# VH-VL binders against q9hc84r5073to5261: the designs that were tried, part 25

Target 1, 189 residues: q9hc84r5073to5261
Amino acid sequence: CICSMWGGSHYSTFDGTSYTFRGNCTYVLMREIHARFGNLSLYLDNHYCTASATAAAARCPRALSIHYKSMDIVLTVTMVHGKEEGLILFDQIPVSSGFSKNGVLVSVLGTTTMRVDIPALGVSVTFNGQVFQARLPYSLFHNNTEGQCGTCTNNQRDDCLQRDGTTAASCKDMAKTWLVPDSRKDGCW
Below, E stands for the ipSAE of ESMFold2; O stands for the ipSAE of OpenDDE; V2 stands for 0.75 times the mean of E and O plus 0.25 times the DockQ between their complexes.

## First folded at step 6 (VH-VL; framework fv_necitumumab)

Design s45
Fold by ESMFold2-Fast, scan of step 6:
Structure s45 (fold): chain C 189 residues (1-189), chain A 121 residues (1-121), chain B 107 residues (1-107)
Amino acid sequence: as target 1 above (189 residues)
Amino acid sequence: QVQLQESGPGLVKPSQTLSLTCTVSGGSISSGDYYWSWIRQPPGKGLEWIGYIYYSGSTDYNPSLKSRVTMSVDTSKNQFSLKVNSVTAADTAVYYCARDSFWPDYAFDIWGQGTLVTVSS
Amino acid sequence: EIVMTQSPATLSLSPGERATLSCRASQSVSSYLAWYQQKPGQAPRLLIYDASNRATGIPARFSGSGSGTDFTLTISSLEPEDFAVYYCQQRYNWPLTFGGGTKAEIK
């Protein structure tokens, strides 16, 4: 099952349903319904404010967060000497390409494309600040995913599954129900 | 169904650390749907939110208590905990743990029974 | 922080009467407001979320209304078990804040 986001707002679910959603908060991209494989969860934070000085604090980059077992990995981009570079935080600590811990491997391709692999689960997540892709084996995750990436059921009829367990007519309407509150953003929780 | 239960000493001496644990049963604390919060209520008074913790370890505390409060989560035990340092008589209260739902409820939808903590010498 | 003010502090009513409880926020909280009921010796119980939605299992006699800064909880016909303290809570921003409570008592 492959879920992607590109162009900042265009999504393709695990079962291939396409939709456009422009969110300004943090949203659940994917999580396990039943915690079978470390309670794997993916979040997209549309305004990640790590450095705060200046009027531009209102214009923060995106971040993709991965929770697996007790670990949290944050993928975002920062400006280093006038150029964008990927930043990977592993349990809030910056790590370099090639870092691995407890079955999780991180790498940076070029300067901005970050990847996290969990080989035991066949899981791979890629993010460059604007585009993401999450790959999950159908054999392990079928009937056990929910979020903006939809269900991994190989059936598009249930892709627009909302947080309340109902199916929306539009995945754009479904996407807004996966909002996560964030105290760092005024009115966003 | 899902239930929360507070535990910890009911009596703490002034200047010491108040330590409480909340055990979650019937559901997983490792859920992206919920924050887990502590709320207190001094005898005969209203409710005061202390802070929250997310299963990732992310916390936010009430600014009035922030310098004295620490929360932690233990997903393997399905528990989260509260520590309040340097307590005084003003910290005497019933302490509640609660599940903080933000969709669809946007509310504290499940509460523990509460545990009275008295601060006295 | 957002300050929540509830009025009246105490409502003295008889069973069968209509109760109207007010909650005011110091700034707009949109519809991010919850109401809780607390009986003596018990934990609070969620009644209303998102200003007007009844929580699961809450009787139809309870209703919430309002948006922005002014909110109301209405109990259309008080039953004996409804005599309790009611708290409003803003959910718009952290720190989360509660009103001082309104006590509904028999007399």
Scores: ipSAE 0.007, ipTM 0.456, lowest interface PAE 16.6, mean pLDDT 84

Design s46 (at its last look DockQ between E and O 0.07; V2 from the best seeds 0.00; counts 0 for: pae O 8.7 > 2, placed apart)
Fold by ESMFold2, look of step 7:
Order: sequence, then C-alpha cells, then structure tokens
Structure s46 (fold): chain C 189 residues (1-189), chain A 121 residues (1-121), chain B 107 residues (1-107)
Amino acid sequence: as target 1 above (189 residues)
Amino acid sequence: QVQLQESGPGLVKPSQTLSLTCTVSGGSISSGDYYWSWIRQPPGKGLEWIGYIYYSGSTDYNPSLKSRVTMSVDTSKNQFSLKVNSVTAADTAVYYCARDSWIQLYAFDIWGQGTLVTVSS
Amino acid sequence: EIVMTQSPATLSLSPGERATLSCRASQSVSSYLAWYQQKPGQAPRLLIYDASNRATGIPARFSGSGSGTDFTLTISSLEPEDFAVYYCQQRYNWPLTFGGGTKAEIK
C-alpha cells in the first residue's frame, strides 16, 4: 500500500485513487483503525509554524508528523542562510541522518529529502517539504487504515471513507473530514 | 515524451573547467517530483553518480568530487548544468544527465544520450 | 559509503538460457535498489525499481528479487538483445552508488 502527495494538492491513496485537495490545516493522512502496531498515525500540517518568532513570520512550510507508540517524529524544512534544509525532530529534539531509537530509523537523502523507516512493520515514509510518500505492507495493514490516504484493501470502492464511517461521493469531500482541530489557525476548527 | 540532451565541448585541456549543459524537452524542469543528476562513465568502466540539483537550486554532490563540482539550474531555459574544475585525464568519461524519479520510482527513469568529454593537452 | 558488489563479472550464456545476476550491498539498503541495462554505445536503461518492480515497457522475462543486502536480477529466457552490461544501484543513502556491473555475453 503506497500513498503519495505531490504538487501541494494531488493525492494518490493506498489503493491508487487520485484526487485533488487544497487544505491549509493539519489532516490525518493515515491512522490505524485498531491499534495493532503501536497506533501508527501520519499527519500532514500544511502550514507548520515554528515557535521561532524571527523565522516563522516569513514562511510556514509543510510538516509531516509520525506518531508511533510514544514517539513523535516531525519531518519539515527550514531555511539556513537562505537555503532549504531538512529538519527532523524526534520527540521535539533535532536529530541527524543515521539516528535510530526504539526501532525507528531516520535518514536524509541529499539536503531536504527525509526518510523514516520502521523495519519491524515494513513501513517507510519519505518527505522533502513539498511531496511525500508512505509505504505500508498490505500483509500487516490491510483493513486497518483510515484517513486521507484511504483504506489498504486493494479495492478503490471504499477509499473515500470519511471520519464518521460513511463513504463520500468524492475523495475531495472525504479529505476535508480528516481535519485535526487547531485553534491557532484561522478556519481550522 | 520527456527527453534530455547533453551539450558542451568534447575536448577540455588539463587544469581547466569542464562545463556541460542538459536541456530538458517535452516536460518541465520545474517539478517537485524529480531531481536532476549528472552521472559519468570512463570508457570501458562503470558508472559514478556526480550529484543532483532540484529546481529550487538545492544541490548535493558525491563526496569524492564535491570540492571540484558545482551544478546550476535555469528554469527559464529548462536546463541544468555541471562544472568540474581542475580536470585531469582521470575526468575523461561519457557524461550523462538523468532525471531522478526520487519520490515515485527511486530510480533514474530518463537518461540523456551521453556526451564524451576527453581531457587532453 | 555503501559499496555495491556484483557477481559474476562476466556471464557467458546462450540465447534461451536463464540468467541470474547477483548484487550485494555492504550494509542493508532495504528495498531501495534499481537495476539498469546498458548496451554498447547507449545510455543505461531502467529495468527494475524498488528491488522487484519492472519499469514501464520492460518485458516480463526480467524480474528482480531480494531485500536487505542480497539482490538478484533474473532473465528467465535470454533473447539476443539481452546481451549487455547490467548495473545495480542503491538509493538507501548518499552518495548514490552503482555496482561494478555484470556483462552478459553470448557463449
């Protein structure tokens, strides 16, 4: 099962359904329906603003967040002397390529491409600040995913599953239901 | 179809700078889905990745070459370029430009035809 | 840097035979491995990506397998046009590295 987003708004679900969605909030890309594998969850924050006052006002990039067991991994980009660089926060602490902890491996491919592997689950997530791809093995995750990435069922009929458990007519309509409320962002409630 | 074409001098003198340009046709170099790379192959030998450039200008280079290499991109001309400083006979090779489908395929899916650059006095 | 080792260096076979090409990484590269074919005087051509997926337009006789450190390219029945040099490439970490190649020759 492979989910991806490119061009800032084009999505391909785990089962290959393509749709366009232009949201400015944080959304659930994927989460386990039943917490079998450490309650794995993926979020995309389309307007991630750091607490750094001097940098935040100029730009709020995208961030991809991974929750696994008690760990929180954030993949984003930052500007260093006018040049984009990847920034990986592992439990709020910046880490470098090659860092590993509790079965989670992080790596940087080039200056902005970030990858997180969870080998015990066969999970891989890549992100460069503009596009992402999440890879989950069908054998472990079938019938147990929900979110903007849809289901992992090899069946596109059920891909537009909304947060309330109903199927939307389009995945664009489904995608907005996966909003993560954030009172700091206007219209993200 | 997207095509890549290398251009530049076929003969470069030792200690000078090798300069090559890759022109992208049938598609746009301005895409988040692709990195753009140079790879070289000395005659009768294997392949060596030189580095990549993203359309934003972000780069990274093979550590074996990075002190001598720069890449640039010109999105208005739909092209990217390679410079190798202080060349020697060891830099004689066929130079390829390639499209890197880094997010979709994790592979170089389109290659230029290659251009032989000979370093000789 | 991750070293990719291919064996054998040269494979001498007849058309119709099965070819098995080995690629070994100095450390695990998970499934981040590609295979390329290069005919004399031509640019490399992508055959296999992500260790086992055929690129568009690649005949079914080509298949890739393996994960971690040991990878195999199999050509189930060699055609005359398959006699070429084959390279593996890892994409697990920078710098991207290629194997030294396996040359498939007509016996």
Scores: ipSAE 0.014, ipTM 0.626, lowest interface PAE 7.8, mean pLDDT 86
Fold by ESMFold2-Fast, scan of step 6:
Structure s46 (fold): chain C 189 residues (1-189), chain A 121 residues (1-121), chain B 107 residues (1-107)
Amino acid sequence: as target 1 above (189 residues)
Amino acid sequence: QVQLQESGPGLVKPSQTLSLTCTVSGGSISSGDYYWSWIRQPPGKGLEWIGYIYYSGSTDYNPSLKSRVTMSVDTSKNQFSLKVNSVTAADTAVYYCARDSWIQLYAFDIWGQGTLVTVSS
Amino acid sequence: EIVMTQSPATLSLSPGERATLSCRASQSVSSYLAWYQQKPGQAPRLLIYDASNRATGIPARFSGSGSGTDFTLTISSLEPEDFAVYYCQQRYNWPLTFGGGTKAEIK
């Protein structure tokens, strides 16, 4: 199962359903329905790229967060001497490419492309501050994912699973329901 | 339809710098969705990845070539370029530029036609 | 670096026969593997991505399989236009590396 986001607002779910969604808050990309593999969860924090806050304005992902077992890993980009560089925070502590702890490996390709692998689960998450891709084995995660990345069922008909457990007719409408409540402020949707 | 086209001298003398440019048409190089790569192929041999560049200027090079290679990008011209310093006969190859659809396909989905560079005195 | 080994180096087959090409990685690359076709005098063309997904416009006779370290490209019934060299590429880690290629010669 592969989920990706590109172009600032274009999503492809684990089963390949495409949709466009422009949010300016933190949303659940994926989480386990039943906590079978360390309660694996992915979150994307979005904001406006510029000071323009119109509905048509471009959104920029600020950070991608991974929760696995008791660990929190945050992938973001920061400015170092005029250039963007990837920054990986492992339990709030910066770590370098090649760091590994409790079955989680982190790496950086070049200076900006960050990747987190959980080899025992066949899980891989890549983020560079603009686009992301999350890969999960169907054999382990089938029928056990929810969030903006949809269901991992090899069936696009059930991809638009909302927070309340119902299926929306449009995945854009589904995406709105995965807002993280603690992140909402004026203008969040 | 996105197309890539290599350009540059076909002959370079030993010890000189090999310089090539790739022009992208039908799409913008200023996209977070793609890396832009150079790959080479010596006559009768296989493919070797040289390196890639992101539109922000971030680069990554094959360690076997890193000391001699630099890439640059010019977003206003929709181009990216390769320089290989101190060339030898071993650098004789067809050089390809390619789009790396690294987030969608994890593959090179568009290639230039290639340009032969011969290093000879 | 991850070393990619392709076998055999050359396949001599008749049209209509099945071709099976092997690609092995020195360490697990999960499903991060692509196959490219290169005809004489031409740039490589993407055939298969993510080990088993056929690229747009690629005929159904081409299929890819495998994961981890062992991968296979299968052409179910060779056509004359399938005369070409086929390369596998691991996409799991950098430097990106290619196999040495398998040349399919069709009579």
Scores: ipSAE 0.275, ipTM 0.752, lowest interface PAE 4.8, mean pLDDT 87
Fold by OpenDDE, look of step 7:
Structure s46 (fold): chain C 189 residues (1-189), chain A 121 residues (1-121), chain B 107 residues (1-107)
Amino acid sequence: as target 1 above (189 residues)
Amino acid sequence: QVQLQESGPGLVKPSQTLSLTCTVSGGSISSGDYYWSWIRQPPGKGLEWIGYIYYSGSTDYNPSLKSRVTMSVDTSKNQFSLKVNSVTAADTAVYYCARDSWIQLYAFDIWGQGTLVTVSS
Amino acid sequence: EIVMTQSPATLSLSPGERATLSCRASQSVSSYLAWYQQKPGQAPRLLIYDASNRATGIPARFSGSGSGTDFTLTISSLEPEDFAVYYCQQRYNWPLTFGGGTKAEIK
């Protein structure tokens, strides 16, 4: 099952349904319906502001968050000496390419393309600030995913699954239901 | 230095199972830094990725071969293996085992010498 | 799967000349692109990873460029040992796929 987003607004679900969605908040890209493999979840924050990234804090770039077991990994982009670079935070600590902990591997391709691998699960996530891709093995995650990436069932008819468990007429309509409420962000309710 | 070496029969009959083993020397297969992969090349043709196995046993296969391919790893012997079921003449190829270095951004940085497997009655 | 197309199929040049090899992806692969060299009877050898980084031990005359869908391998001045088949390979999406190869042969 492969889910992707291009240009910050074009989505392709795990089962291959394409749709366009543009939001200003944080959304659930995918999560396990039942916690079986570390309660894996992915989030996209469209405006990520952090105090630890002094230069990046002013720009508030997009950030992809990966939650696995007790670990939190944030992939975002920051400015360093006038150049855009990938920034990986592992449990809120900046780490370099090649870092690994508890079965999670992180790497940076070029300057901005970040990758997270969980080899034990065959999971791979990439992000460069504008494009992301999540790869999950069907054998492990089938019929156990929900979010903007939809279901992993090899059935496009059920891809537009909303937070309340109903199926929307379009995945665009579905996408907004996966908003993560944040009182700190105006309009993110 | 790390070296890979393929081993197995060079001749397999149609409908039988192709079995190959890759022996890793000069380093441990039990490393989180690498995927261990199989790639094949039919005579005079290009390269086809078959799949990989992690030292923990996690695998991923090319969808074109998934139904017929099984990989395994034996950390005690520092080996990983490939099986391809129900072979036909189309499976005739040089088979390579290779190390997939994710640190080097998912490039095959070390290859075996390759072993020719011919499918013939 | 992502289809990788290499051109030209065959490149005939003389030692000392500049070689330019093209690799095109059917969709964007970002910079997840590697180049390999294969000589007759040998396994492929990694030349370039991440589109533009030379692997360890690779001469400076080899360089890679490009991003997204269009990539180029350049050999600034061909040496006799550089006449071989070159493959590009994407690692952006699964399954991993290779180009059809470009054969650099001596004119």
Scores: ipSAE 0.013, ipTM 0.572, lowest interface PAE 8.7, mean pLDDT 90
ESMFold2 (binder alone), look of step 7: mean pLDDT 94; pTM 0.955

Design s47
Fold by ESMFold2-Fast, scan of step 6:
Structure s47 (fold): chain C 189 residues (1-189), chain A 120 residues (1-120), chain B 107 residues (1-107)
Amino acid sequence: as target 1 above (189 residues)
Amino acid sequence: QVQLQESGPGLVKPSQTLSLTCTVSGGSISSGDYYWSWIRQPPGKGLEWIGYIYYSGSTDYNPSLKSRVTMSVDTSKNQFSLKVNSVTAADTAVYYCARDWFPDYAFDIWGQGTLVTVSS
Amino acid sequence: EIVMTQSPATLSLSPGERATLSCRASQSVSSYLAWYQQKPGQAPRLLIYDASNRATGIPARFSGSGSGTDFTLTISSLEPEDFAVYYCQQRYNWPLTFGGGTKAEIK
C-alpha cells in the first residue's frame, strides 16, 4: 500500500483514490485501528514552529511525525547557512543520516530528502518538506489502517473512512475529520 | 505536454569544462513534486546517473563524479544546467536530462539526448 | 552503492514468444525499482515504476514483478517494436544505479 502527498494539497490514498485538501493544523495521515505493529502512526503538522520561530523572518515549515512503539521521529526542513537541509529528530534529539535504534533506520538522501525505514515491517516513509510517501505491506496492514491515507484494503470504495467510522462521499470531506484536536493553535482548523 | 531539450557544445577539449543546459517546456520547473536529473551513456554502454537538482537549488551528485560536477537551476528561464570540469575521453557520452518523479518513482520524461565528444 | 545485475545480457526470440528479463540487486531495494526501454538512437522510455506499475501508455503485455533483491520484467507476447534494450534501475538508495541492460533481439 502506498500513500502520497504532493503540491502541498494533493493526496493519493493507500488504495489509489486521489483528492485535494488544504489544512493548516496537524492531521492523522495513518494509524493502526488495532495496535498490532507497535501502534504505528503518521502525522502531518502543517505548521511546525520551534521556540525560535517568533523571529520576523522565521516560518513554520511542515513536519511529518512517525510514532512507533515508544519512539517519536520528526522529519522537517531547516535553513543552514542559507540552504535548506533535512532535520531528523529522534525522540527530540537531532540525528544524522545512518542512525539506527530499535529496528528503525533513518537516512538523508542528499540535503533534504529524509527517509525512515522499519525493515522488519517492510515500512518506508519519505519526506522532503513538501512531498511525502508512506509504504506499508498490504500483507501486514490490510484492514487495519485509518486516517487521511485511507484504508489499506485494495478497495477504493472504503477509502474515505472518517474518524467516526462512517464513509464520506468525498475524501476531501473525510480528510478534515482526521484533525488532531489538541493541535488547534493560532486559528488553525 | 512537458518536454525537455538539451543544448550545449558537442565537442570539448580534454581538461576543459563540459557545460550543458536543459530547457523545460509545457510545465514549470518550480514544482515541489519533481527533481531534475542528468544521466549519461557512453557509446555502446549503459546508463549512469550524474545527479539531480530541486528547484530550491538543493543538489545530490553521484559520488563517482561529485568532485567535478555542479548543477544549477534558473527558475525564471525554466532551465537547469550541468557543468563537468577537468574532462577526459572517459566523459564522452550522450547526455540526457530527465524529470525525476519524486519520491523515487522514476524518470518519467527524458530529453532526446546530446552527444558530447571529448577530444583534442 | 547498490549494484544492479541484469540477465541475460542478450535474449534472442521470435515475435509472439514470451520474454522474461531478470534484474537482481546487491541488497534489498524493497519495491523501489523501475524499468526502461531504449531503442537505437533514442532516449530511454519509462515502462514500469515501483516494480509493478505500468507507466501511462504502456501496453498490457508488459508487466513487472518482484520485490527485495529479485525482479522480473515480462513481455507476454513479443511485438516487432519490442526488440530493444531494457534497463532496470533501483531508486531505494543514493546514488541511483542502473543494471547493465538486456538486449532483446530477433532470432
Scores: ipSAE 0.036, ipTM 0.657, lowest interface PAE 7.7, mean pLDDT 87

Design s48
Fold by ESMFold2-Fast, scan of step 6:
Structure s48 (fold): chain C 189 residues (1-189), chain A 120 residues (1-120), chain B 107 residues (1-107)
Amino acid sequence: as target 1 above (189 residues)
Amino acid sequence: QVQLQESGPGLVKPSQTLSLTCTVSGGSISSGDYYWSWIRQPPGKGLEWIGYIYYSGSTDYNPSLKSRVTMSVDTSKNQFSLKVNSVTAADTAVYYCARSWYPDYYFDYWGQGTLVTVSS
Amino acid sequence: EIVMTQSPATLSLSPGERATLSCRASQSVSSYLAWYQQKPGQAPRLLIYDASNRATGIPARFSGSGSGTDFTLTISSLEPEDFAVYYCQQRYNWPLTFGGGTKAEIK
């Protein structure tokens, strides 16, 4: 199953449903319904700010976060001499292309395209600050995903599954329900 | 105006579990902007990082302590906790809880520290 | 783990003098290094982060420099309140590690 986002607001779910959603908070892209494979979870933070850029009006980059077992991997971009460069944080420590730990491999193509692989699960995630793609094997994740990426069921009828377990008429309406609750404290929605 | 405060017993018997809690006020623990650590300092010695926890529950521990350490977070109480199993006299130290801005990885706010003595 | 070595262990200086403290990493930590000040009975206080950036509220007399494996904390003119223990810390790789400290004491 392949989920992607491009153009800052255009999404394609694991079952191929397309929709447009403009959110400025942190949202669940995908998580396991039943924790079978390390409780794999993906999050998109639309305003990833450091201490120096905390204000609601500040221009902060996006970050894609991957939770797997006890590990957190954050993919974001940072400015170096006026150019964007990819930054991969493995349990909050910056790591270089080629780093690996506990079955998780990270790499960077060029200066901004970051990739995380979990070979034992056939999982790969790529992000360059603007576009992401997550690839999950249907055989392992079938009927066990929820979030803005929808269900990996090969059936578009259940793609717009909301946080409360109901199906929305549009996936745009569904996407808003996957807001991470604590991001609302910062005045976003 | 963020403040961190350690709490827990000041005396722990050898072989028992050392349990400490850090209460955060003036700011939320359930933010993706921060990670929360425990750092200890044996009397007259330097600083040793014990581990961190992220609001999601993700943890990493100093390998020297990994087999004995567990951290947990309770976002409803705005607290995070440390447990160290099978303590010995070598675990006697001042224990600090501290905050870091993600991804800057520096400790910008510290608790006052709490002395934990391991003895009979 | 990355081992951080600070030198000297003790600096004996008078107020008004320049202090230069060294921190060396066993492998490159790029610029991911911080400096802390600790006074007796108190928690450490962040002085410098990412090798050369002063933390909020830190006086201009404190400056940091260096990259890779060799780092320096400079106090341009010591004030009485600056006599304390100073620690460096790397955040390039897990586990986070601190140096052994340099004590600045009054001559």
Scores: ipSAE 0.000, ipTM 0.445, lowest interface PAE 16.2, mean pLDDT 84

Design s49
Fold by ESMFold2-Fast, scan of step 6:
Structure s49 (fold): chain C 189 residues (1-189), chain A 120 residues (1-120), chain B 107 residues (1-107)
Amino acid sequence: as target 1 above (189 residues)
Amino acid sequence: QVQLQESGPGLVKPSQTLSLTCTVSGGSISSGDYYWSWIRQPPGKGLEWIGYIYYSGSTDYNPSLKSRVTMSVDTSKNQFSLKVNSVTAADTAVYYCAREWLPDYYFDYWGQGTLVTVSS
Amino acid sequence: EIVMTQSPATLSLSPGERATLSCRASQSVSSYLAWYQQKPGQAPRLLIYDASNRATGIPARFSGSGSGTDFTLTISSLEPEDFAVYYCQQRYNWPLTFGGGTKAEIK
């Protein structure tokens, strides 16, 4: 199953349903319905502000967070010497391309494209601040995903599954329901 | 409708700098959806990826070229360019510019290619 | 770098026959593999991405399979326009690398 986001607002679900959604908060991209493989979860934070933000980091960039077992991995893009660079935080600590721990591998392609692999699960996630792709084996994650990426069932009829367990008429309406309530911005909706 | 067109000199002398420009039409280079890449092919040989540039200026280069490569982008002209320094006969190749569509991370459109011969 | 090895270097077949082309990676590339077709004097054309997905406009006779280190491109019944050079490419790790190519030629 492959879920993608590009152009800042275009989404393609695991079963290939396309929709457009513009959010300004943190949303669940994907999470396991039943905790079978480390309770794997993916979140997109549209305004990621760190506690240690400097005067030079006045804007809050986008971030993609991966939760797997007890690990927390944050992928974001920051400005270094006037150039965009990927920043990977592994359990809140910056790490370099080639880092690995507990079966999780991280790498950076070029300066901005970050990748996280979990080889034992055949899982791969990429993010460059503007484009996202998550790749999950159908054999392991079949009928066990929910979120803005939809269901991994090879059936588009159930792709617009909302947080309350009902199916929306449009996936744009579904996407809103995956809002994470604890946002750092007061203006989230 | 999207088209890419390479331009630049077809003959470069050894030790000089090879300079090529790719002009994009039918689509905007100022898009977060794409990387813009250069790929070369020596006569009778296979394909070698040279590098890519994002419209923000972010780049990545093949280390096999030993830091002889620089790419730049001019969003006002809808163009991106390649410079290869200190060329030798081994740099003789057809040079292609190509668009890499980021959701799939593969090359979906290519220029027609331009032959660059390094010879005195 | 990840080295991509294609076999055979040349495949001699007649129209209507089935073609199978192999691509092997020196280390796992998961399913981040693409196939391109190149005709003489032309730029390469994307055929297959993510190991098994046909690109827009590509005929159903083209199919891809495999994962990890071993990949196959299959053309179920060769048409005259299918005689070309085929390249595989990995996008798993930096730098991007291509195979040496397989030339499909008329017997």
Scores: ipSAE 0.006, ipTM 0.528, lowest interface PAE 11.6, mean pLDDT 85

Design s50
Fold by ESMFold2-Fast, scan of step 6:
Structure s50 (fold): chain C 189 residues (1-189), chain A 120 residues (1-120), chain B 107 residues (1-107)
Amino acid sequence: as target 1 above (189 residues)
Amino acid sequence: QVQLQESGPGLVKPSQTLSLTCTVSGGSISSGDYYWSWIRQPPGKGLEWIGYIYYSGSTDYNPSLKSRVTMSVDTSKNQFSLKVNSVTAADTAVYYCARGWFEDYAFDIWGQGTLVTVSS
Amino acid sequence: EIVMTQSPATLSLSPGERATLSCRASQSVSSYLAWYQQKPGQAPRLLIYDASNRATGIPARFSGSGSGTDFTLTISSLEPEDFAVYYCQQRYNWPLTFGGGTKAEIK
């Protein structure tokens, strides 16, 4: 099952449904319905600001967060002397390409393309600040995913599954229901 | 200002492969805000989207053409290209390359178009 | 795929008149709709994006409206240079699809 996002607003779900959604908050891209494989979860934060961000700061970068077992991995981009570079935070601590811990391997391709692999699960996630792709084996995750990436069921009928458990007529309408409630405190919808 | 320019042969024989290149000038093809597309227009008919490529190499094609179409990008040359296999007279059209904004605009910049005639 | 239907196929008007062009989608495209103008021998030119936003350099006489399945392009007072073919395009879902076009011609 492969889920992708590009251009900041175009999505392709695990079952191949395409849709466009422009969100400005933090959204659940994917999470396990039943915690079978470390309660794997993916979130896209459209405004990952530092605690010291000023009131008139330039737009904060996007960040993709991966929660697996007790670990939190954040992928974002930062400016290093005028150039964008990938930044990987493992439990809020910056780590370098090649770092691994508890079955999770992180790497950076070039300067901005960050990748997280969980080999035991056949899972890989890539992010460069603008484009996202998650690959999950159907054999492990079928009938156990929800979020903006839809269901991994090989059936597009249930792809637009909303947070309340109903199926929307369009996946664009579904996508907005995966808003992380606490992100509304930032003044987003 | 950013400009797009198509190049390639104007005449292709049936069953051969049509190859076109689009050169981007005045701006970088390596931007996350844009996708790069090919769109064609048969004489006297409307517009048909062929496919897009993102600077990372990610592509998507019109299902009507997916089995015959391949796109590629060369960021070092600031170019992207289109190949259409096994052409027939139905592939005769003006081919445009275009820049699209995923978030704000549809296709804001177009090449001038190049006429490709499929004839023996 | 989402089918886009434009009407009328041909619109015959005089300079100074108001033109109203319609575009219908086979399913909701929200506001992800663009309008293009194409003159003979030229590439299409973006007029309107996101249903109602004018592209850079487009005169104020062009306006777009609508959402969901029904959209309208309005030219408040036709200039001689406005006689062209107009296409609508949805970008709500892949593949991207265009309408069949409306030709605005001099009466």
Scores: ipSAE 0.006, ipTM 0.461, lowest interface PAE 13.9, mean pLDDT 84

